# VH-VL binders against q9umr5, part 92

Target 1, 268 residues: q9umr5
Amino acid sequence: SYKPVIVVHGLFDSSYSFRHLLEYINETHPGTVVTVLDLFDGRESLRPLWEQVQGFREAVVPIMAKAPQGVHLICYSQGGLVCRALLSVMDDHNVDSFISLSSPQMGQYGDTDYLKWLFPTSMRSNLYRICYSPWGQEFSICNYWHDPHHDDLYLNASSFLALINGERDHPNATVWRKNFLRVGHLVLIGGPDDGVITPWQSSFFGFYDANETVLEMEEQLVYLRDSFGLKTLLARGAIVRCPMAGISHTAWHSNRTLYETCIEPWLS

## First folded at step 5 (VH-VL)

Design k2m (framework fv_modakafusp)
Fold by ESMFold2-Fast, scan of step 5:
Structure k2m (fold): chain C 268 residues (1-268), chain A 128 residues (1-128), chain B 107 residues (1-107)
Amino acid sequence: as target 1 above (268 residues)
Amino acid sequence: EVQLVQSGAEVKKPGATVKISCKVSGYTFTDYAMNWVQQAPGKGLEWMGWVDPRSGETIYAEKFQGRVTITADTSTDTAYMELSSLRSEDTAVYYCARGPSLYYDFWSGYRTPYFDYWGQGTTVTVSS
Amino acid sequence: DIQMTQSPSSLSASVGDRVTITCKASQDISNYLNWYQQKPGKAPKLLIYKASNLETGVPSRFSGSGSGTDFTFTISSLQPEDIATYYCQQYYNLPLTFGGGTKVEIK
């Protein structure tokens, strides 16, 4: 029998996006119980990420309780950050594989059309004025806005990403690290043709320095300090990196080759 | 004046690929998303997907995902819809339609994702 | 997918009559519904957006109402140029879905 799979969607998204993914899982792992969480759909995906984490936490508890052998998480885009926080705040999660589909794990700094529609007169260079205000932090997208030219503001104002990455101190940091380290596998997926996640290497814990040069995970202070367990997981052999070119942001959950290469092997 | 002008009718064999164009004028191409809608005989209107010409970002309906490719060329103010592996069921009129991003209303609440201007339609016939 | 059910599928009425078309969503879509008019051989035209807002340049005889799952579209005094098929469309969730259409003809 296969472990149950829980799917968490992204910004302005819903369970509808995952019908191909469910077909693939049914073909390769017949009998798998797959639950796509229909929380914070559409506009509600703009609610603060800590509010979303609480709601998703309440939804996953009974699923995990019914599966003593463990569960897998597949978390898409913004949903990957929700899952990061879930693994940290849950003292008793039994997640085996955490599969992150093109999620901005170190944050977002890009002039995507989502930002232009939300903030029509803003460029990525000016968005810090909105996002790093108390009002801006009431919107999910600002919770992971990471301006490399205003790192001092990011560290002081980010109510979510800076805390879960251990970039700013929090009383629960030690417990969050302990909880996160219980995960069996951290499977990171992303690619250069995504077109939305900027830089795309954010999906692999890489990010811009102050000169907009991308530094990979192993050069990040969060990795070097082992702030939430990345260095420990890598040493344990628990981090899987699966980059793939040719896949746009809305296609990660509907590409068969991507599924067979990066997802299928981790759905025991 | 806002105009969306589509390419002419196409007749294709099963298994072929068709590419339809939608050239715009009278507004800034990058300010609006371009949607594509299929109208099969007797079936009504069916949304296929959209592209945002500024970012190149696309979203496709499940029924067409894997067979449809929607693109935008900002140098010529033209959107394209390419449909591959054609079947007899793809015989239809295809429309391009201008709209705001699907997500704009969710953020602001004052603008709606509606289709205010449409192309004249392109008839595609798939026959053996 | 959110399914949109229109009724009736067709109707015949006289010039000057009040015409009412209904649209039912398979789930709550708030007021995220548009109405389009499609004349024979032509592309659709937006008439009503966000359930009840009249698009600029559209005659005041057209109106929309409703919220949640039940919506109505009304032509207060049918004119000959109103011969068309009318479609509702939800934009609450992806994919965008249309009703099956209502064909309006003159007796």
Scores: ipSAE 0.000, ipTM 0.382, lowest interface PAE 16.6, mean pLDDT 87

Design p10 (framework fv_mavrilimumab)
Fold by ESMFold2-Fast, scan of step 5:
Formats: C-alpha cells, structure tokens, sequence
Structure p10 (fold): chain C 268 residues (1-268), chain A 123 residues (1-123), chain B 111 residues (1-111)
C-alpha cells in the first residue's frame, strides 16, 4: 500500500550510496518498492544534464505507469536538478513527494575536491572561463555552475539551470511550470555542514548576490516572478524545509535521524 | 602505489584478545575505505567490517558485533582491528583491504590488500 | 552458509573456456549492487580481477570477463592457462545484512 519510491543519485555516485536509505525505508515502510536508478553512474554522471534527464525519463515512465496512486522521488545532490527537470518535461508525471537531498537548486559556486579532480588548476573565481563555453556546457557540473560575479555570462551560457529555473526565457516555460505544479510536496533538505554545496542555502533556493551575501528563496527573482511555480507551491502549503546541522555532503542518505525527521514523514 | 603492510603473526590462547595493524602508504588514509577480511585455513573469505570515509561510519558484520573494534590512527597512517574473546575457530589469516572511492563507477572496490596476518588460537 | 553461491570447483584444459557462477538474491545482486571478482593464488592475498560487474583493472588480460543478469553474475575465462589455477571469489553488498558478502569460492583446476 505504500507508494513506490524512485531514487536518483548525484555526481560520481551509484546505487551503492543509498544502501542505508533502502534499509531505513524497509524498516519503517515494509513492502515499499524502491527503485534506485542505475543510469549515469560514476563518470557518466558528468554527461550533460539534458541527456541525463532524457535517460531517467525513459526509466521512470514504466514505474509511474504501474503506480496510479502516485510515486515518490528521492533525489540526491546533482540528482535533485535532474528531478527538477523531470517534473517539468513530463506532462503526465504522478509524483506525490519530491524529496531533494542537498541539491544545488540555484546553482553551485564553491571550490570542492570534485572540481579539483576535473579541473586541477581552476579556482571558483576563474572556472567561469571553462564552464560558460560550449565545451564546458557538455559537462553536468558546468550546467549548474552559477558564478555570482559573472551573472550575465551565466544567464547567456547556462544550457540547463538558467532555463529550468526560468532565469532565461524558453518556449516551453509555460508547459514546464504547469507540469511542475502537479507535484504534491517539495521537500527541501540541506544544512550548513554539508561542505560541498556552496552556498548550502542553494538547497533551499537561496543564493549569493554579487557581494556573496546569501539571499533566501523569497528574495529571488525566480520566486517573485513565480517563474516555475515556487510561489504558488509555497502559498499552497506544498513546500517543506528541513535544514539539519552536523551532516556532511556524502552522509545525507545514511543518517538515521535525518531520515526519521525529514524523509520518513513524506513516504505515504 | 598504495601499499598495506600488516603486523606479524600472533599466537593466542582462548579468551585472549588480538590487535592487528595495517600501515598504509602511498595514499591519504582518511580518503580510503579500510575493511577487514579473514580466511580460516582451507576456507573462504569472510568480511568482518570496515570504515566508509564518505559517511563516516564503521560497520561490523553481525557475527563479530560486540567482539571486534576497528580504529584508525591518522597520525601514523595505521588502521587497527582488535578481536576479543578469541576461540579456536578464530584461527585464520586476517587481511586489511582498501580502495579509494572510484569516480568512474561511483563505488568502492578492494584494490589493495595487505599481506595478511596469521592469528593462531590454541591452548 | 554463504549468501552468494559459487560452485566449489571447476576444471578445464589449457585453451578451453570455463565459467564460474555467483548466485545471489534480491537483497544483493538483485538489488543492483555491483559484483567484484577476486583471484587468490596459493599462499597469496586475493587480487582484484574484475570490478563493477564487467570492468578489468589495469594488467588483467581480456580473456577474463564478467557479466551480470538478474540475481546472478558470471566470471568467464577463455584461453585457459596453467597460471589461472587459483581460487576465485565473487563479492557484492547485501542490504539485508548491511555489509559486504563473499561467495564461498571456486577452486579452478587446470588439467
């Protein structure tokens, strides 16, 4: 009787990252059908996000079709952006709870070991030279790179995040907004000790201004313009914010207290 | 590249404890998932437990829970496995095994193994 | 006994093909967890032979290959050589046990 759960992993991830999450769900909601999508694992997670969205879309269609009462999505890190796009491009999704685990919903602007592995000589201040090129936009991490000091370049060059957030116009924007608004609950999870997502408030649709001062969701143009439905969802009571301190980026899916507090209540 | 060097053979009496060490070189210990695997003479491999640096958790196999403790000393780049209340059935070669998180697959695999430490439990 | 089931022994002649099976369940291989294979020569520590179902580490010949289907995995060795005589172990993660599991091992004899 529990709705099926679909899990979408993050950058340099695989189904292995969710072993504890599956155990928690089985303990609290026995009989739940949980599918961790094993697409774009490891290095393949660097493929352009629109390519990943298409692949994940093909995988979720039969799962949703078999569950007329609806499904839940749990989407981790970069996977939360994939799920954002899935909810917009699918004109027939039946997602009840979309649970976003520490995903950079307004973008990323921080030095991390992942960036140093991919671009060893780069700093966050100069990565815009790579990411906002046509070549750079062939890498998923550059699809959500959001340099607050080069916002004009971000708006013109971002092939994914600026479009899905309605920060730049797109012919499909009205349909994407209509589709996204069908979601039952948007559950946002993140915290100050994540250490990777920068600023951590990006997981809650907050982001840096040009002085690197964080402005929260309600101060963002995308919210004020209701570009893809955040203001409508909040007014409907459909947005849940669940910040938690003390959790590092790779531990969101393996912390029992986090699961019980922020995830379990939304898995009807 | 990465090398794991374990402590020497031990002979223990039933009821005693043994602490095996595994010194890591060629890689940052804090980035490695260190696991312990044993093999009784003529028998197969048995996972005892390990540490996952990505989530900071140490997990022990259920049959060793309460008897095994796995620790790491980052100042000496050494991992330890202590097994208490030894029985004759604990006679085995004990291996440390590790690998860094593999970005290509999004998974840990045991790329590197120590040479093994023979622990003999007899009266 | 073991959560992953392997035949206790297999044999073949030089130049032949042998296959070693590894049978799991819905809580491990069937749940999508990767299968790794290790080769253990007599008196030595195990060595990673195949990882993540079908990938070869640097230095492993292409006559070793891995595959996975449903709740099972297989290791295939073509062009069998005397040096392949060893014990072979499959490994996966098991969500019901919250830990890593090994198969019981298969002793390969080259006739």
Amino acid sequence: as target 1 above (268 residues)
Amino acid sequence: QVQLVQSGAEVKKPGASVKVSCKVSGYDLTSLSIHWVRQAPGKGLEWMGGFDPRDGETVYAQRFQGRVTMTEDTSTDTAYMELSSLRSEDTAVYYCATGPYDLLTGYYKFDYWGQGTMVTVSS
Amino acid sequence: QSVLTQPPSVSGAPGQRVTISCTGSSSNIGAGYYVHWYQQLPGTAPKLLIYANSNRPSGVPDRFSGSKSGTSASLAITGLQAEDEADYYCQSYDSSLSGWVFGGGTKLTVL
Scores: ipSAE 0.331, ipTM 0.731, lowest interface PAE 4.3, mean pLDDT 91

Design p11 (framework fv_mavrilimumab)
Fold by ESMFold2-Fast, scan of step 5:
Structure p11 (fold): chain C 268 residues (1-268), chain A 123 residues (1-123), chain B 111 residues (1-111)
Amino acid sequence: as target 1 above (268 residues)
Amino acid sequence: QVQLVQSGAEVKKPGASVKVSCKVSGYTLDSLSIHWVRQAPGKGLEWMGGFDPRDGETVYAQRFQGRVTMTEDTSTDTAYMELSSLRSEDTAVYYCATGPYDLLTGYYKFDYWGQGTMVTVSS
Amino acid sequence: QSVLTQPPSVSGAPGQRVTISCTGSSSNIGAGYYVHWYQQLPGTAPKLLIYANSNRPSGVPDRFSGSKSGTSASLAITGLQAEDEADYYCQSYDSSLSGWVFGGGTKLTVL
């Protein structure tokens, strides 16, 4: 039998978005128990990420306990950051494959089409003023806002991303790194036509420098210092990079070719 | 098109409570964050608190904690602010105010204001 | 005492430029929180004049402008007119209070 799969959705999302993903899994791995977590749906996805981590942790504990052979996580968009933190804070997780679907692992910096439709007056150059305040950090989008022109503010004010990436010191950093390193495979998926995640290379731990030139994962200080285990995972052969062009942000969970190429191989 | 219409003037004795209403038209109350601001005669504006209908949470200014309660009735599109244990210093015009706040920029701006309700506390 | 400090009054002659300051601290304007400005004509409710430091709502003349530097913000009014006589209030968010704060207000007199 196949390991159970736990799915964590993204910003302004719900379990309904994953109906095609469930069809694909049932076709290729019949009998797989798939749980799509209906927590922090829709507008509730704006709640602080640490609050979401707590709620999702409570939901995944009994699922993991029933599967001594391990589980797989499929985590979409913002949900990929929730899963990053889950793997760090859980001393006893048994996750084999962590599949990150177009998640801004190094943060977000851009006036995306999606955000412009919801908030047409917002601009990427101005978001640092609110996001790096305690009040702004009460919103999930600000927890991973990473303005490359105000990196000092990001490092000092981020209550979530800078901490889980080990870019700012935390008393639990050593334990979080040890816990994260228990993961079997880190499968990173993303692509240039996403249209929301900016830069799209954030899904692969790449990000802008102060001149908005993208530096890839191996040039990031977080990788070079091995702050939470990326360099160790890569050396172990545990990081899988699966970029695909032609896929928009809302299509990562409903594209059959993407599923067959990037997801299916890691579900057993 | 959003309009805020407040209840009429009130005269209260010290120690009483007052409940001011703010009726929203042109939009549904459950989609708006209503804030309350007061102004004593000849004095400046003082923020008292606001209600976020999306999570049902209300934030009160520290000065009013324990004396103020802000509620809403979505069936009548009416917001309420109740201030208890009234003192002469509570004599003021009380305004309800609202506007879209941008979750991505994280600010409130009060585009729409009620006409104000004069509350006089005297013996 | 207000958390944001404004001069209690400013004055100018028609056609002149006046500026109204709003001085905060590291927990509000200095922390990068946006500043909004409201105009209150005698006997009326306040009206939003400038939002998010420097933006004008529709219907506000371009002779009104806002700026922010460090822990302070300022409202500039050029080509001063008699109809500008009003009280002006700045507003920002304060992280130490977890709430919104207004300046003490500035009475503008057109001489």
Scores: ipSAE 0.000, ipTM 0.388, lowest interface PAE 15.5, mean pLDDT 86

Design p12 (framework fv_mavrilimumab)
Fold by ESMFold2-Fast, scan of step 5:
Structure p12 (fold): chain C 268 residues (1-268), chain A 123 residues (1-123), chain B 111 residues (1-111)
Amino acid sequence: as target 1 above (268 residues)
Amino acid sequence: QVQLVQSGAEVKKPGASVKVSCKVSGYTLESLSIHWVRQAPGKGLEWMGGFDPRDGETVYAQRFQGRVTMTEDTSTDTAYMELSSLRSEDTAVYYCATGPYDLLTGYYKFDYWGQGTMVTVSS
Amino acid sequence: QSVLTQPPSVSGAPGQRVTISCTGSSSNIGAGYYVHWYQQLPGTAPKLLIYANSNRPSGVPDRFSGSKSGTSASLAITGLQAEDEADYYCQSYDSSLSGWVFGGGTKLTVL
């Protein structure tokens, strides 16, 4: 029998967006119980990420309890950051594969239509003034805004990403690391034609330095310090990198070739 | 529609205090950032201070710190600005100005203004 | 006296373009704080004309525009009309003062 799959959506998203993903899973793994969580849909996806983590945690507990053999997570875009936090705050999660589908794991620094809708006159160069305020941190997108030109502000003001990535100290860091390391596989998916996640290498724990040169995961302090277990997972052979060109941000969950190449192999 | 109606003109002697009121209608006062701006005859606008409902703090311009007090009565939707130890150079029109939090600036902009209150300080 | 410097007066003929400058420093406009512009007709309270550098409130015609470069901002008025004769003030936030600051004001005369 196949392990249950839990799907966590992204910004301005809903369960309906995953219809094709569910069709693919049913075709290749018939009988799989797939639950797409209908929490924080649409505009509610703007709520602070810690609030979303609490709500999703309450929803996944009974699903995990009913599946002692384990579960898989497929977490899209912003949802991948929610799942990062779930794996850290849950002392008893039984996640086998965590499939991160084009999620900004090291943060976001790009001008997108979503930012223009929410902050029409703001540019990526000045959004730090809003995002790194207490008010700005009440918006999910600001929780993972990572301005490489104001890294000191990011480290001090980020209420979510800097803490989850171990970039700033937290009393629970040791427990969060221990919990996260229980994951069986961390499957990272993303690509250069996404068009939203900036830099796209953020989906693979790469990110800009102060000159906007992308440094890959192995050059990041968070990896070198093994702050939440990336170096340990990589040494264990538990990190899978699956980059694919030609896929736009809204197509990751509806591309059959991507599914067969990057997702299907990890749905035991 | 938000409207700000201020109290009438006042004439005060040097050393006295003046208290100007600003009645808010069309919106809830506690949700608005009320600021006070003055303008001496033939001179420019000068910000005196204002209230930020996000953190509950009132900030005064350094020039007026210790002489100005800004208060609000939410039961009557009325804001007040009291200026003490009046001097002849305090002769000015005093305005209240307000707006809701502006997402674009991360601060407050002055969308609505009162009609102004003339305060004359003379002996 | 003003932290933001404006020319005391500008003038133009009907139909012409005029530009009003607002010069700040590294603690206000140069720090990236937004600039707002207000129009004050004789004997009236100021009215918000431009906010957040370049945005127009509903009802403000598009012949009024704002821009910002470095430590300075500019208000441009094209197709000048007699009713534009007024005082114009820029405003920004100053981090050194922890408060709002206004420019000294510019009297626009329509010839």
Scores: ipSAE 0.006, ipTM 0.386, lowest interface PAE 13.2, mean pLDDT 88

Design p13 (framework fv_mavrilimumab)
Fold by ESMFold2-Fast, scan of step 5:
Structure p13 (fold): chain C 268 residues (1-268), chain A 123 residues (1-123), chain B 111 residues (1-111)
Amino acid sequence: as target 1 above (268 residues)
Amino acid sequence: QVQLVQSGAEVKKPGASVKVSCKVSGYTLYSLSIHWVRQAPGKGLEWMGGFDPRDGETVYAQRFQGRVTMTEDTSTDTAYMELSSLRSEDTAVYYCATGPYDLLTGYYKFDYWGQGTMVTVSS
Amino acid sequence: QSVLTQPPSVSGAPGQRVTISCTGSSSNIGAGYYVHWYQQLPGTAPKLLIYANSNRPSGVPDRFSGSKSGTSASLAITGLQAEDEADYYCQSYDSSLSGWVFGGGTKLTVL
């Protein structure tokens, strides 16, 4: 009776991080088939995002094929970008709700412990030197590094995010937009106390301008040009925004109030 | 290259606290993930806590949460582990361990270990 | 309850091959997290012997090798020598615990 749910994890993550989420789903929607994909777990989450998209694509095809009434996606952190690309490259996906849990949909620009862990002597202001090289683009985190002070380099060098957001031309852009628009609901979740995703409004398609002032989704060129369908989705009432304060980055999948408010209503 | 030097042996009463130090040389502390591992006499290695790249912060093993605090002073390249409410079962050698970040693989490995600090809890 | 399981002891004669297993689960080795191996000689701190499943640090003889398959890893020692008598520990990251875990250790006796 309930549509199957497919879960895609984030950076340095695996299926076990979602044990609380699975408990919540079982309580409110008993009998739901939930598949948490155990691909690109742990260190392998650093593999280039296009490689991850191909692997996850192969895993979701048989699940979607067995669910003619549709499926839901719950995609956490970096996993939300994987799901964004999946919805664009799959010609016949049957996703109803795409639930994005604190994913940097417009990119990342922040001095966090993750940055220091990966590049201990680098600051956010200098990371563009590494990330916008061919070597840097072989790492997932650099695929969505978006330095607002070097937007021209981002547009030229990003092998992933600039393409899926339609910020740089791609031969498949028209097909990717058509495919993405098949989604029933785009549920965006995030909040100011996340502590990792910077700016946190990236989870809602907002991002820094050159002065580090956040411009919200409706002011983004991506939205105004309707590059991959955000304006069309908003016009049909298919975008849900669910911001919540007080939740740190690793707690989005284990907070009951967040689940009841932002996730549960979209798991028909 | 990297050298870890720990503070000397401690003898404590049950209920007391102990604070063990680990001085890092040959590399900058903030570029290393410092972890603490203990070993009771005749027993195996037990991870207590350290930097978790998934959380971007220091994480403690469940059995030590509420009793252990791990801090760092980057100005002196010294890491600390403080264990409170000591019990006789806490008698063990306490090690700090670390490794430089491997940029290509994206993982810390424990290449370097301190000499160990014997903490004896006796009544 | 996610732990890495090792046999408590293994023994061999000089020149022989021994293998030490490290059995994990889907939350650690099965999730793709690297397995590292440490050698602890009596009365000393542990020493990194194998890292990232199969790599040797500088100075470790090629008699030591590591492998990983599914949810398990193994350490192989060929041409066993008396100085190899030690405790051996596997280590990985466990996502269910959000931390690092060690195997229970294997005492290698050279007969």
Scores: ipSAE 0.000, ipTM 0.375, lowest interface PAE 13.0, mean pLDDT 86

Design p14 (framework fv_mavrilimumab)
Fold by ESMFold2-Fast, scan of step 5:
Structure p14 (fold): chain C 268 residues (1-268), chain A 123 residues (1-123), chain B 111 residues (1-111)
Amino acid sequence: as target 1 above (268 residues)
Amino acid sequence: QVQLVQSGAEVKKPGASVKVSCKVSGYTLTNLSIHWVRQAPGKGLEWMGGFDPRDGETVYAQRFQGRVTMTEDTSTDTAYMELSSLRSEDTAVYYCATGPYDLLTGYYKFDYWGQGTMVTVSS
Amino acid sequence: QSVLTQPPSVSGAPGQRVTISCTGSSSNIGAGYYVHWYQQLPGTAPKLLIYANSNRPSGVPDRFSGSKSGTSASLAITGLQAEDEADYYCQSYDSSLSGWVFGGGTKLTVL
């Protein structure tokens, strides 16, 4: 039999969005138990990410406990950041493959319709004033807002992403790193035609410098310092990079070719 | 395990200042969020302020701003709360309380409390 | 005046269940900030009883449980015992005050 799969959705999303993904898994791995977590749906996806991490943790604990052979995580967009934190805060997770579908692993710096809904008059150049306030940090999207022109504010004010990436020192950093390193495979998926995740290389731990030039994962301080284990994972062959062009942000979980190429090989 | 030991009881006259200490052991002081909470006789708990290591800021409750100062001496692992311009209504037990950043929730909670320091303001 | 509203007292007989409510607003519990509960025995410092809505610290018996819904939270105590007589306080963060807030406290009497 196959290991169970747990799916974590993204911003303004719900479990229903993943019906095609479930169809693909059922076709290639019949009998797989797939649980799409129906928590923090729609507008509730705007709740602070640490609150979401707590709720999702409570939901995944019994699933993991019932699967001694391990589980797989498929985490979409914002959900990939939730899964990053789960793997760090859970002392006893048994995750084999963590499959991240176009998640802003190093943060987001781009205008999107989602931000316009919340902050209709804001531009990406000015959003740091809102996001790096206590009020702004109560919205999930601000928890991973990463303005490359105000990195000092990001490092000081980010209550979530800067901490889970080890960009700011934290008393629990050593335990979080140890926990994260238990993952079997980190499968990173994303591409240039996503249209929402900016820069798209954020899905692969790349990000803008102060001149908006993208620096890839191996040039990031978090990698070089091995803050939460990326360098160690890469050295043991546990990081898989699967970029694909031609896929828009809402299509990652419904493209058959993407599934067959990037997801299917990592489901045991 | 974290332990908080506070200074002894104080009796002060109106208009004076009081400085309460809180000695921390079992954890690095600069990585803890040290908060001060008071309780007047027969009344409830009232948060006065605290240090948040996430942003490096000390925040005071609005009604104590201008009268309270919270400091830390890392060489002795001791936190201090000084309250000035004392009035009879400042008579209370003053607690220091702390906890490490919670791994699960991303929030601070007051896992550990000092034994309390009784401050009596009378003429 | 407390920002979080608790009943001033509750009572029950040994073996019974009691529930203590904590009512907030959109700037605290309603904004999704976690609720913590503290037990204060007479003459002692408060002790953390429940954290982050529903979690128990090591050493707290499972007779104590917490829940949160909307702008309110509740502490439930089952199988009441005489040693449960104490004051109980809820706590949350308030974004409009940029600080921590406590409920007014509830005195539990085991009759």
Scores: ipSAE 0.000, ipTM 0.395, lowest interface PAE 16.5, mean pLDDT 87

